# VH-VL binders against Thioredoxin-like protein AAED1, chloroplastic, part 12

Target 1, 196 residues: Thioredoxin-like protein AAED1, chloroplastic, of Arabidopsis thaliana (Mouse-ear cress) (q9zuu2)
Amino acid sequence: AITGASSGAGIGKGTADSLDTVKVLDLRGNEIPISDLWKDRKAVVAFARHFGCVLCRKRAAYLAEKKDVMDASGVALVLIGPGSIDQANTFVEQTKFKGEVYADPNHASYEALEFVSGVSVTFTPKAAMKILESYMEGYRQDWKLSFMKDTVERGGWQQGGILVAGPGKDNISYIRKDKEAGDDPPVEEILKACCA

## First folded at step 25 (VH-VL; from y6 with heavy chain W102F F103W)

Design ya2
Fold by OpenDDE, fold request of step 26:
Structure ya2 (fold): chain C 196 residues (1-196), chain A 123 residues (1-123), chain B 106 residues (1-106)
Amino acid sequence: as target 1 above (196 residues)
Amino acid sequence: QVQLVQSGAEVKKPGSSVKVSCKASGYTFTRYYMHWVRQAPGQGLEWMGYINPYSGDTKYNEKFKGRVTITADESTSTAYMELSSLRSEDTAVYYCARDITFWGELTYYMDVWGQGTLVTVSS
Amino acid sequence: EIVLTQSPATLSLSPGERATLSCRASQSVKYMHWYQQKPGQAPRPLIYDASNRATGIPARFSGSGSGTDFTLTISSLEPEDFAVYYCQQYRSYPLTFGQGTKVEIK
């Protein structure tokens, strides 16, 4: 699996094509082509490991802290998770995330984007340390969500990433695939990609 | 600014139909549900239904037993509510109201309302 | 349907006084909202999700509650606050409103 960050026109067409048939669900269960999320606007799209993931929640929080900057630039903040609609709603209720939230229960976008998955990339010493730090900072894992069937079936090993796209279906300007849990880029890198 | 502007007052005979329009401006029309709510004179608020202008999906209050039809025209950013087989009891002010909940939004309330349209049903 | 019962039906108070309005649901409600309606005007959002003030709503308005019991409080009534207040649930369809509480000048 390809990890790291890529930017520029060279990644847009191929990535867009891979997402052409991918649908996600909004909080009401409406099916949305994922590319419609950035068809008419620019968006920062964070892909969570799962809706109960403490590190994902931390990432969501630090992105949300920059929402005013994104708003000022006409950029939408979007979070996608691989759980059910109920899990997505629970996530919103618990975190009060100030952005758009969508569910991808079939992991279609994760597969299309070839995000990494595996035990070895989830349980690393570095990830463990970051988890502890997150707890010390007040973030919490939702274990109920973590033990749900769909999360368990995936083993909780699914990794996420960050996409910056739009306006325009094929206008994907930034993609970063997480190498391991807690592999967060500096927020400045995201702001440069979306809002500079 | 976000605005909903409704069509003017209507006077109708029993058994006829009325179609009220609601023109939206100041936001992306297809990214928000549009509700219709009515209020009889001196009475409370009654939810009639909504439309998802993006998908065209509708939800209706079953109380109206199929008499209500909600439509949307994306090209003009206008929602419509048609009520058929009108009765005297249908005399009311009809409101369109935007639902903030769509496209991943986290809240479920009507944040912007039209000015209302009085529909009078009389013989 | 979920029935919302507001009380009292009418609340007669003077400017500067505290107003407390109740909304009781026949079933547990996750999303309760409050709207204000003045005579001859459309309703406007006041409180959403039980306790959050809508955009532009003064701090004297507050909401609380969970489950089946919800309260709207106006800490100190201003002349412009005399109106009808409705609670509304978004838990299930059909969406329903309370019958309203009229806050009138004493």
Scores: ipSAE 0.272, ipTM 0.729, lowest interface PAE 2.3, mean pLDDT 90
Fold by ESMFold2, fold request of step 26:
Structure ya2 (fold): chain C 196 residues (1-196), chain A 123 residues (1-123), chain B 106 residues (1-106)
Amino acid sequence: as target 1 above (196 residues)
Amino acid sequence: QVQLVQSGAEVKKPGSSVKVSCKASGYTFTRYYMHWVRQAPGQGLEWMGYINPYSGDTKYNEKFKGRVTITADESTSTAYMELSSLRSEDTAVYYCARDITFWGELTYYMDVWGQGTLVTVSS
Amino acid sequence: EIVLTQSPATLSLSPGERATLSCRASQSVKYMHWYQQKPGQAPRPLIYDASNRATGIPARFSGSGSGTDFTLTISSLEPEDFAVYYCQQYRSYPLTFGQGTKVEIK
């Protein structure tokens, strides 16, 4: 299996350079340079596996529970998902996510950040048990989004991560690349990176 | 009803190959992983590998990698296992077994099994 | 690979008796499943994830355990329960099965 993890101050310059030409789409379809998301403010940026993923929806919800802490620290909460603007809008409608949502239909940010991909890290018994736990908590997989051709061909095996960046396009202070589906960092790790 | 029906028994010579089929019915074939498991006479169960019938992605037991090829044909809802360079110790009953595949994810729990296919390797 | 050792190899009992089957893993596992196999038949799912009965499995079957030590219990044997029982694990590939415990009529 392919895995990665990063921590520490001042390690983000090479990562920031890899994002120089990356653009994402807002919910109206406008292209936004990804670094604009944190150039004028610090942001916690969650990269979903795809917009239909139950584990990603649960992560989005638990990050949103900390939005008051992030707001008090001047930190934006952002979610980026692979897929179309329609898929992103469906995610927002279904989850009522309180942060900002952007689409990356070409996976450009995922490629630039070298997030893990592959069937062996997507389909694990650990992920299956976490899905069951999420189901018991009332979260649901969106099967229409999960089996849309875009998801299967471009993002179905894709893993995500969490980035803390800004202010300033080159200021990346934290990156965590998920090792497998459902590989959530402890909440305190994220809060320490963004809000301490 | 959910059913896995395998091809009939085979008698093979050492050095040849065998291809066992497993036809699925009563469920959406592409939503569930398919395992292959064998059982030598009087012995226990040995996992050979699996396939994702939608993507064709496979995982093999290292013991068999290089000799085992698992494929799937969505249009006929049929999985196949081919074992090459047969040896006498490959004499076994070969089973296909459906992974329950909870929420599109593997659980490694095999809830439906085929009836088994006896492959006999002798000179 | 992870080796599963089942004990006893054979358990000779009468109907109505309690059967206790052990499965020990060579290292801690993530999932443990149990299957029943009668002569001439494919394995039948019995218990998944250590303690959950498969659909249609009677309450006399129960499973327990974690880490490396797992147990299948049949509280009162019925004539149809005389079979071979296999445990099966996943923590890393390959998936492995125990060698089986044969529960036979005395």
Scores: ipSAE 0.000, ipTM 0.451, lowest interface PAE 12.1, mean pLDDT 82
Fold by ESMFold2, look of step 25:
Structure ya2 (fold): chain C 196 residues (1-196), chain A 123 residues (1-123), chain B 106 residues (1-106)
Amino acid sequence: as target 1 above (196 residues)
Amino acid sequence: QVQLVQSGAEVKKPGSSVKVSCKASGYTFTRYYMHWVRQAPGQGLEWMGYINPYSGDTKYNEKFKGRVTITADESTSTAYMELSSLRSEDTAVYYCARDITFWGELTYYMDVWGQGTLVTVSS
Amino acid sequence: EIVLTQSPATLSLSPGERATLSCRASQSVKYMHWYQQKPGQAPRPLIYDASNRATGIPARFSGSGSGTDFTLTISSLEPEDFAVYYCQQYRSYPLTFGQGTKVEIK
């Protein structure tokens, strides 16, 4: 059975190789191979739509509420966003996110993992409801980040996902690709993948 | 266990349409592409198209000239294939089949098949 | 459209014999897969990517080949192996299947 697929069966080797060449930036600007984020430990890796997104900020808080469970299981919490290091640092300052944060300004990880993109999946009735609910819960969109040219041209319609991987660069046990903005998985699904 | 259970046999008149369902269980429905393949009596297998249940993206065999529509409903883990403007030559067993998607890339390898749905087109 | 030509159309063999089934593509393909189908049943996955056995397929089944020429071999036929075998490819859309090779009891 191939559940929680890995690259070990020979099918999909090109995708695993593409991930091996993908790099992200830490908050100081150092290039890190993306697979290094889970080579020595298991990690829950959230891929944000962009750093100003209210729905992504809610997801980040949602995952951070479970950081104690992740820590108890030796699992790192990681957020990757499309955008610059400055946008990533602004996100950390505004949200006080307790996990690790990396920037992917070229969307290389998003392309390699084939995350969804498009205007029609960004502007849906479900997303509108979730935005309103998020505002009622106190989350706020950063409109400056949302309307920066880089965000609009490269990441404004980009959807994200969640990945559970490691230890070991090839050991990916879970991937969920968001179908539309605000498409959050049940938290139990993530916890079963990382921390059961 | 992983299963694909299809709707029952149908008898249809020429010019009408048919919608066959395929309910998935035992796996995360949105992680795998779903193909539809048909087989006319005494003949081989013919690919009709696929859907990505995660995005809703579809690809169709142009032989059917837009007569086929494939959809998916995540809330019920069910894929559907609708074939319109039915002809007697559309009499066949219709299968859904799961693509063993690797890292979101199609492999075009169908590892789990539904039991098939016989559609008979007669006057 | 890529045409897959299977030969022979019919193999009449006895249990214990070796079966060799050929599949030739009209041009080089990216993927070649094999399926087994018995009467009244859905196709069963057999070999993926030319040479890898699907889950639960016994070692007597093997696949080989590349480019345009592919072979399925059953080293010693068992009674349950008498069926129709299809090859299936992708290079460009549409996906196509061979016309099948029927392996029947002599």
Scores: ipSAE 0.000, ipTM 0.434, lowest interface PAE 19.6, mean pLDDT 81
Fold by OpenDDE, look of step 25:
Structure ya2 (fold): chain C 196 residues (1-196), chain A 123 residues (1-123), chain B 106 residues (1-106)
Amino acid sequence: as target 1 above (196 residues)
Amino acid sequence: QVQLVQSGAEVKKPGSSVKVSCKASGYTFTRYYMHWVRQAPGQGLEWMGYINPYSGDTKYNEKFKGRVTITADESTSTAYMELSSLRSEDTAVYYCARDITFWGELTYYMDVWGQGTLVTVSS
Amino acid sequence: EIVLTQSPATLSLSPGERATLSCRASQSVKYMHWYQQKPGQAPRPLIYDASNRATGIPARFSGSGSGTDFTLTISSLEPEDFAVYYCQQYRSYPLTFGQGTKVEIK
């Protein structure tokens, strides 16, 4: 855990400070300081590439499968996407994700956390294989969401990551930035970070 | 255990005001919206409004606009509904009800209800 | 406002019988919920989002429907199921309830 200091997890004081200024939107459009999501509780926060992303949906699913463990530990499961409130709502409706979902249409959290972005990190042979696997497993990309203005304007190249934080605004204990699309950590790694 | 406990029955005169309280326990008060719904004797349910205890934002049924005020006290985990300019037609059981929506969750239904508060308006 | 019309107003049945309750919306509804209310008690959630049982609700309760037409079904009535049932929409404000269907013992 870090509190105003750099950690081996790849997050420093600067990042924490930047996050203090970031707000996300709940599904009703309420602005919430992102740090309030873990101010008084521990949270696993998954940052999606976009709400239509098949790999993101797979990630959401495997995290949700462990929600009971998280709940037992008093840990919240949170998903943040860079799209609109409508996209977030659509995501929830389609996936029935059992966790909190927030929109970050300005990508402020993504910028603050310095998630990578680029074509080269989105289209890799490994990513392609993972996409195929995800489809074989029954997951589907929502192309409509994928081609919405926000996603298109961003180029669809935004990557996400996973954060474990709280209790306490500055208590970030784990961060994993995706190196490429589909760069999912083992769920056990997340559980160790949040719930061990 | 999640509970909503409301204040006791009230008898009021026409033109007066009533303030009903709803004390929440067993959960984080600020993370759930609180609705107020009333039910006249032998009648159906009527939505009055809600408050977001986190932001203090409120939404009202326009039918009650100007007469109803919903507030929340985080320190006591208590929501309040004040209805002014009471009329005989305001005689009803008033319920507080928690919205199951926990910030970024999508469910939008009232999962926990208070026991109700009877408000009788009579001359 | 969205008007919800429930039918029938009263349903008289015996224990063990199937109950079918209807709720029709004046316009398309995204989120329809059902509540049960027994005499002298507060309403409790029964079905949320048209077809999901709330916590603790027995399997004999089921909901279906979309758009403007929604149905609550009780496959086999138990004595404790005789109550008033309300549908409620969360599509638009003001939130509105149906007028209720009373399921009474025949």
Scores: ipSAE 0.388, ipTM 0.779, lowest interface PAE 1.9, mean pLDDT 91

Design ya2
Fold by OpenDDE, fold request of step 26:
Structure ya2 (fold): chain C 196 residues (1-196), chain A 123 residues (1-123), chain B 106 residues (1-106)
Amino acid sequence: as target 1 above (196 residues)
Amino acid sequence: QVQLVQSGAEVKKPGSSVKVSCKASGYTFTRYYMHWVRQAPGQGLEWMGYINPYSGDTKYNEKFKGRVTITADESTSTAYMELSSLRSEDTAVYYCARDITFWGELTYYMDVWGQGTLVTVSS
Amino acid sequence: EIVLTQSPATLSLSPGERATLSCRASQSVKYMHWYQQKPGQAPRPLIYDASNRATGIPARFSGSGSGTDFTLTISSLEPEDFAVYYCQQYRSYPLTFGQGTKVEIK
């Protein structure tokens, strides 16, 4: 398990090199080098725990609410999840997320970025409260997706983060790794990073 | 202005090949899939395949059993569809159609179409 | 492949009348789209994802449905609406179209 959380304005050469070898899948199943997502444009990239995660859906929603600001700044909104293409499509269908969605069934990007993974960082009192709040706000967990093979194999313990990158493959200006489930930064912090 | 302009009408003999071009303008060529769809006279629409101009990846309707080849030239923002071993039943108007961006967005529909290219196969 | 069956084949109506077009899929479809084609012209997008109007499409056009049953509705036909309408699925390859419904003037 990968433990520890960090945030910063950049990543090291090693991480950048690792990312350069990572491919994600678009909704049609085509492989795309992840770094190409921000090669010629700036992008806000949200890494979900999994496509059925209620907290991830909440994050997706509050980011999407600012898509107009991102669009005005020429910044792409991207969501990556550690699941299959079908899971990604299901996510899009259910949430109607207005942004780009990619699948990383091998969790290669998560490993490259050294996102946290572990049971202890998923089931915390704080996370529980965040989940409750999310439900009160109308968000829901997709349990079917949560119990699919890919999610189960990882135990559902994978954490995500947020990246602001580009233009340029190595131009990562912001990275926030989630310490635990529901560890969302204020949207203003993201906007400052991408669009200020 | 987004526009797809196709090559002119073709008359071909059975057994020959035809290559239709589709020149794109008004947008970043490599960021959208390009589909080819044909329509026989008085008939419906039939999907032939698509190309991702960014990666060069293609997908074909297996009905054509390897007779169709779709290519793209980034330098000229032009997509091509070549159909070989032509038959009389290949007589149709052939359309190129732009899809959503090759990025993983929500929808996949053909939002911009070329004007069509009539290909007539006759002895 | 997913077979799309449209009905009716031909719909004869007068301007101002309501048109209801059906598209039935042989299996569940996630992404159903509608296109309009006028004589001598290329198809153009009308409805995407079952219920969203494409850019520039008037409000009199609406789509509904899920799973295997989809409907295109024209609330009040205008003269320019007499055309052939195709449904199209993007659920699986090969992509397929319905056989079309011709909306003609009575």
Scores: ipSAE 0.034, ipTM 0.614, lowest interface PAE 5.0, mean pLDDT 88
Fold by ESMFold2, fold request of step 26:
Structure ya2 (fold): chain C 196 residues (1-196), chain A 123 residues (1-123), chain B 106 residues (1-106)
Amino acid sequence: as target 1 above (196 residues)
Amino acid sequence: QVQLVQSGAEVKKPGSSVKVSCKASGYTFTRYYMHWVRQAPGQGLEWMGYINPYSGDTKYNEKFKGRVTITADESTSTAYMELSSLRSEDTAVYYCARDITFWGELTYYMDVWGQGTLVTVSS
Amino acid sequence: EIVLTQSPATLSLSPGERATLSCRASQSVKYMHWYQQKPGQAPRPLIYDASNRATGIPARFSGSGSGTDFTLTISSLEPEDFAVYYCQQYRSYPLTFGQGTKVEIK
């Protein structure tokens, strides 16, 4: 009966409070308060497992297919990944992602949002099937980024999610915490949250 | 079927070196980290280190870092552990163990183990 | 280095009895795994992430705990369960194992 996503006005003041001190890095290395990403506009914010992940690259592509709809509604498309700005720049160069990209090398946003982690949610039959499907569609894992020491030592079992927030730093209207690797929502669910 | 097959038992003199091999089959060798773990007679398990067979990157337990070298050969799907300056305290069974690795991410859970290689250091 | 202290060192029980094995970490750990080892054999994976059974592990094995205190339970011992059990953690390098709990026939 209940799906793995939450939507609605006023999703937890505690969630917004937990983000108060969180900063991310833009592609030039400047620290940006994460709430600035939706302070003056609504944003769809995708949190990748890491910048080399094939499943995350596929999600980024399908969200980008809807960028025109988001633009028409005044909604920004943002991707945050755990890792360095060099890894983020490599992601942008390889994928040509049309949205904004930020790095969170300390995992601070992931911790604050309490995204899932663990071996049992990373290695699943569903994730394996989704990887195979992604390869058949032409997406590829970047093995160099995936094997970077920073990626593996910081939390190789980290999952991501999707957030819809703004305008206003406390205005979080939708959060989906991935239950396991490859746990993609239907894109229509995200469009309903951001653009309806 | 995923399998790790190690080289046979060895008897070594103090001060010499030993190189244990671990041949992998039934999976893509370069997609999974490989650990080495030893067990002295009547004692528990002791982690020695790992290798990423794709990149060649290693991590060693500080207890052993001056004496242990872990390598991998992609062409033969074989990992190696070499322990130098052997002492009688190095008498142990040495295991290789595959990390369950999710597309390049180390998980620290060892799902497949080799049969073990007894190394006896005796004067 | 994170020290794992297993207790008891030896558990002497009969088939059909319940076994309770403890593993205590010197500081909070993110992940705790359990392995079974029979004489002359390599360790066998049992439990990962504190409470999840590895593939092919029967339901009589269960794990629980968090933070510093973890428990492996065998609800009704069978003859094949008499072995040594090790816990293993990662929070920081090096990876460490407990010294083992031997479950033996009484």
Scores: ipSAE 0.005, ipTM 0.553, lowest interface PAE 9.8, mean pLDDT 84

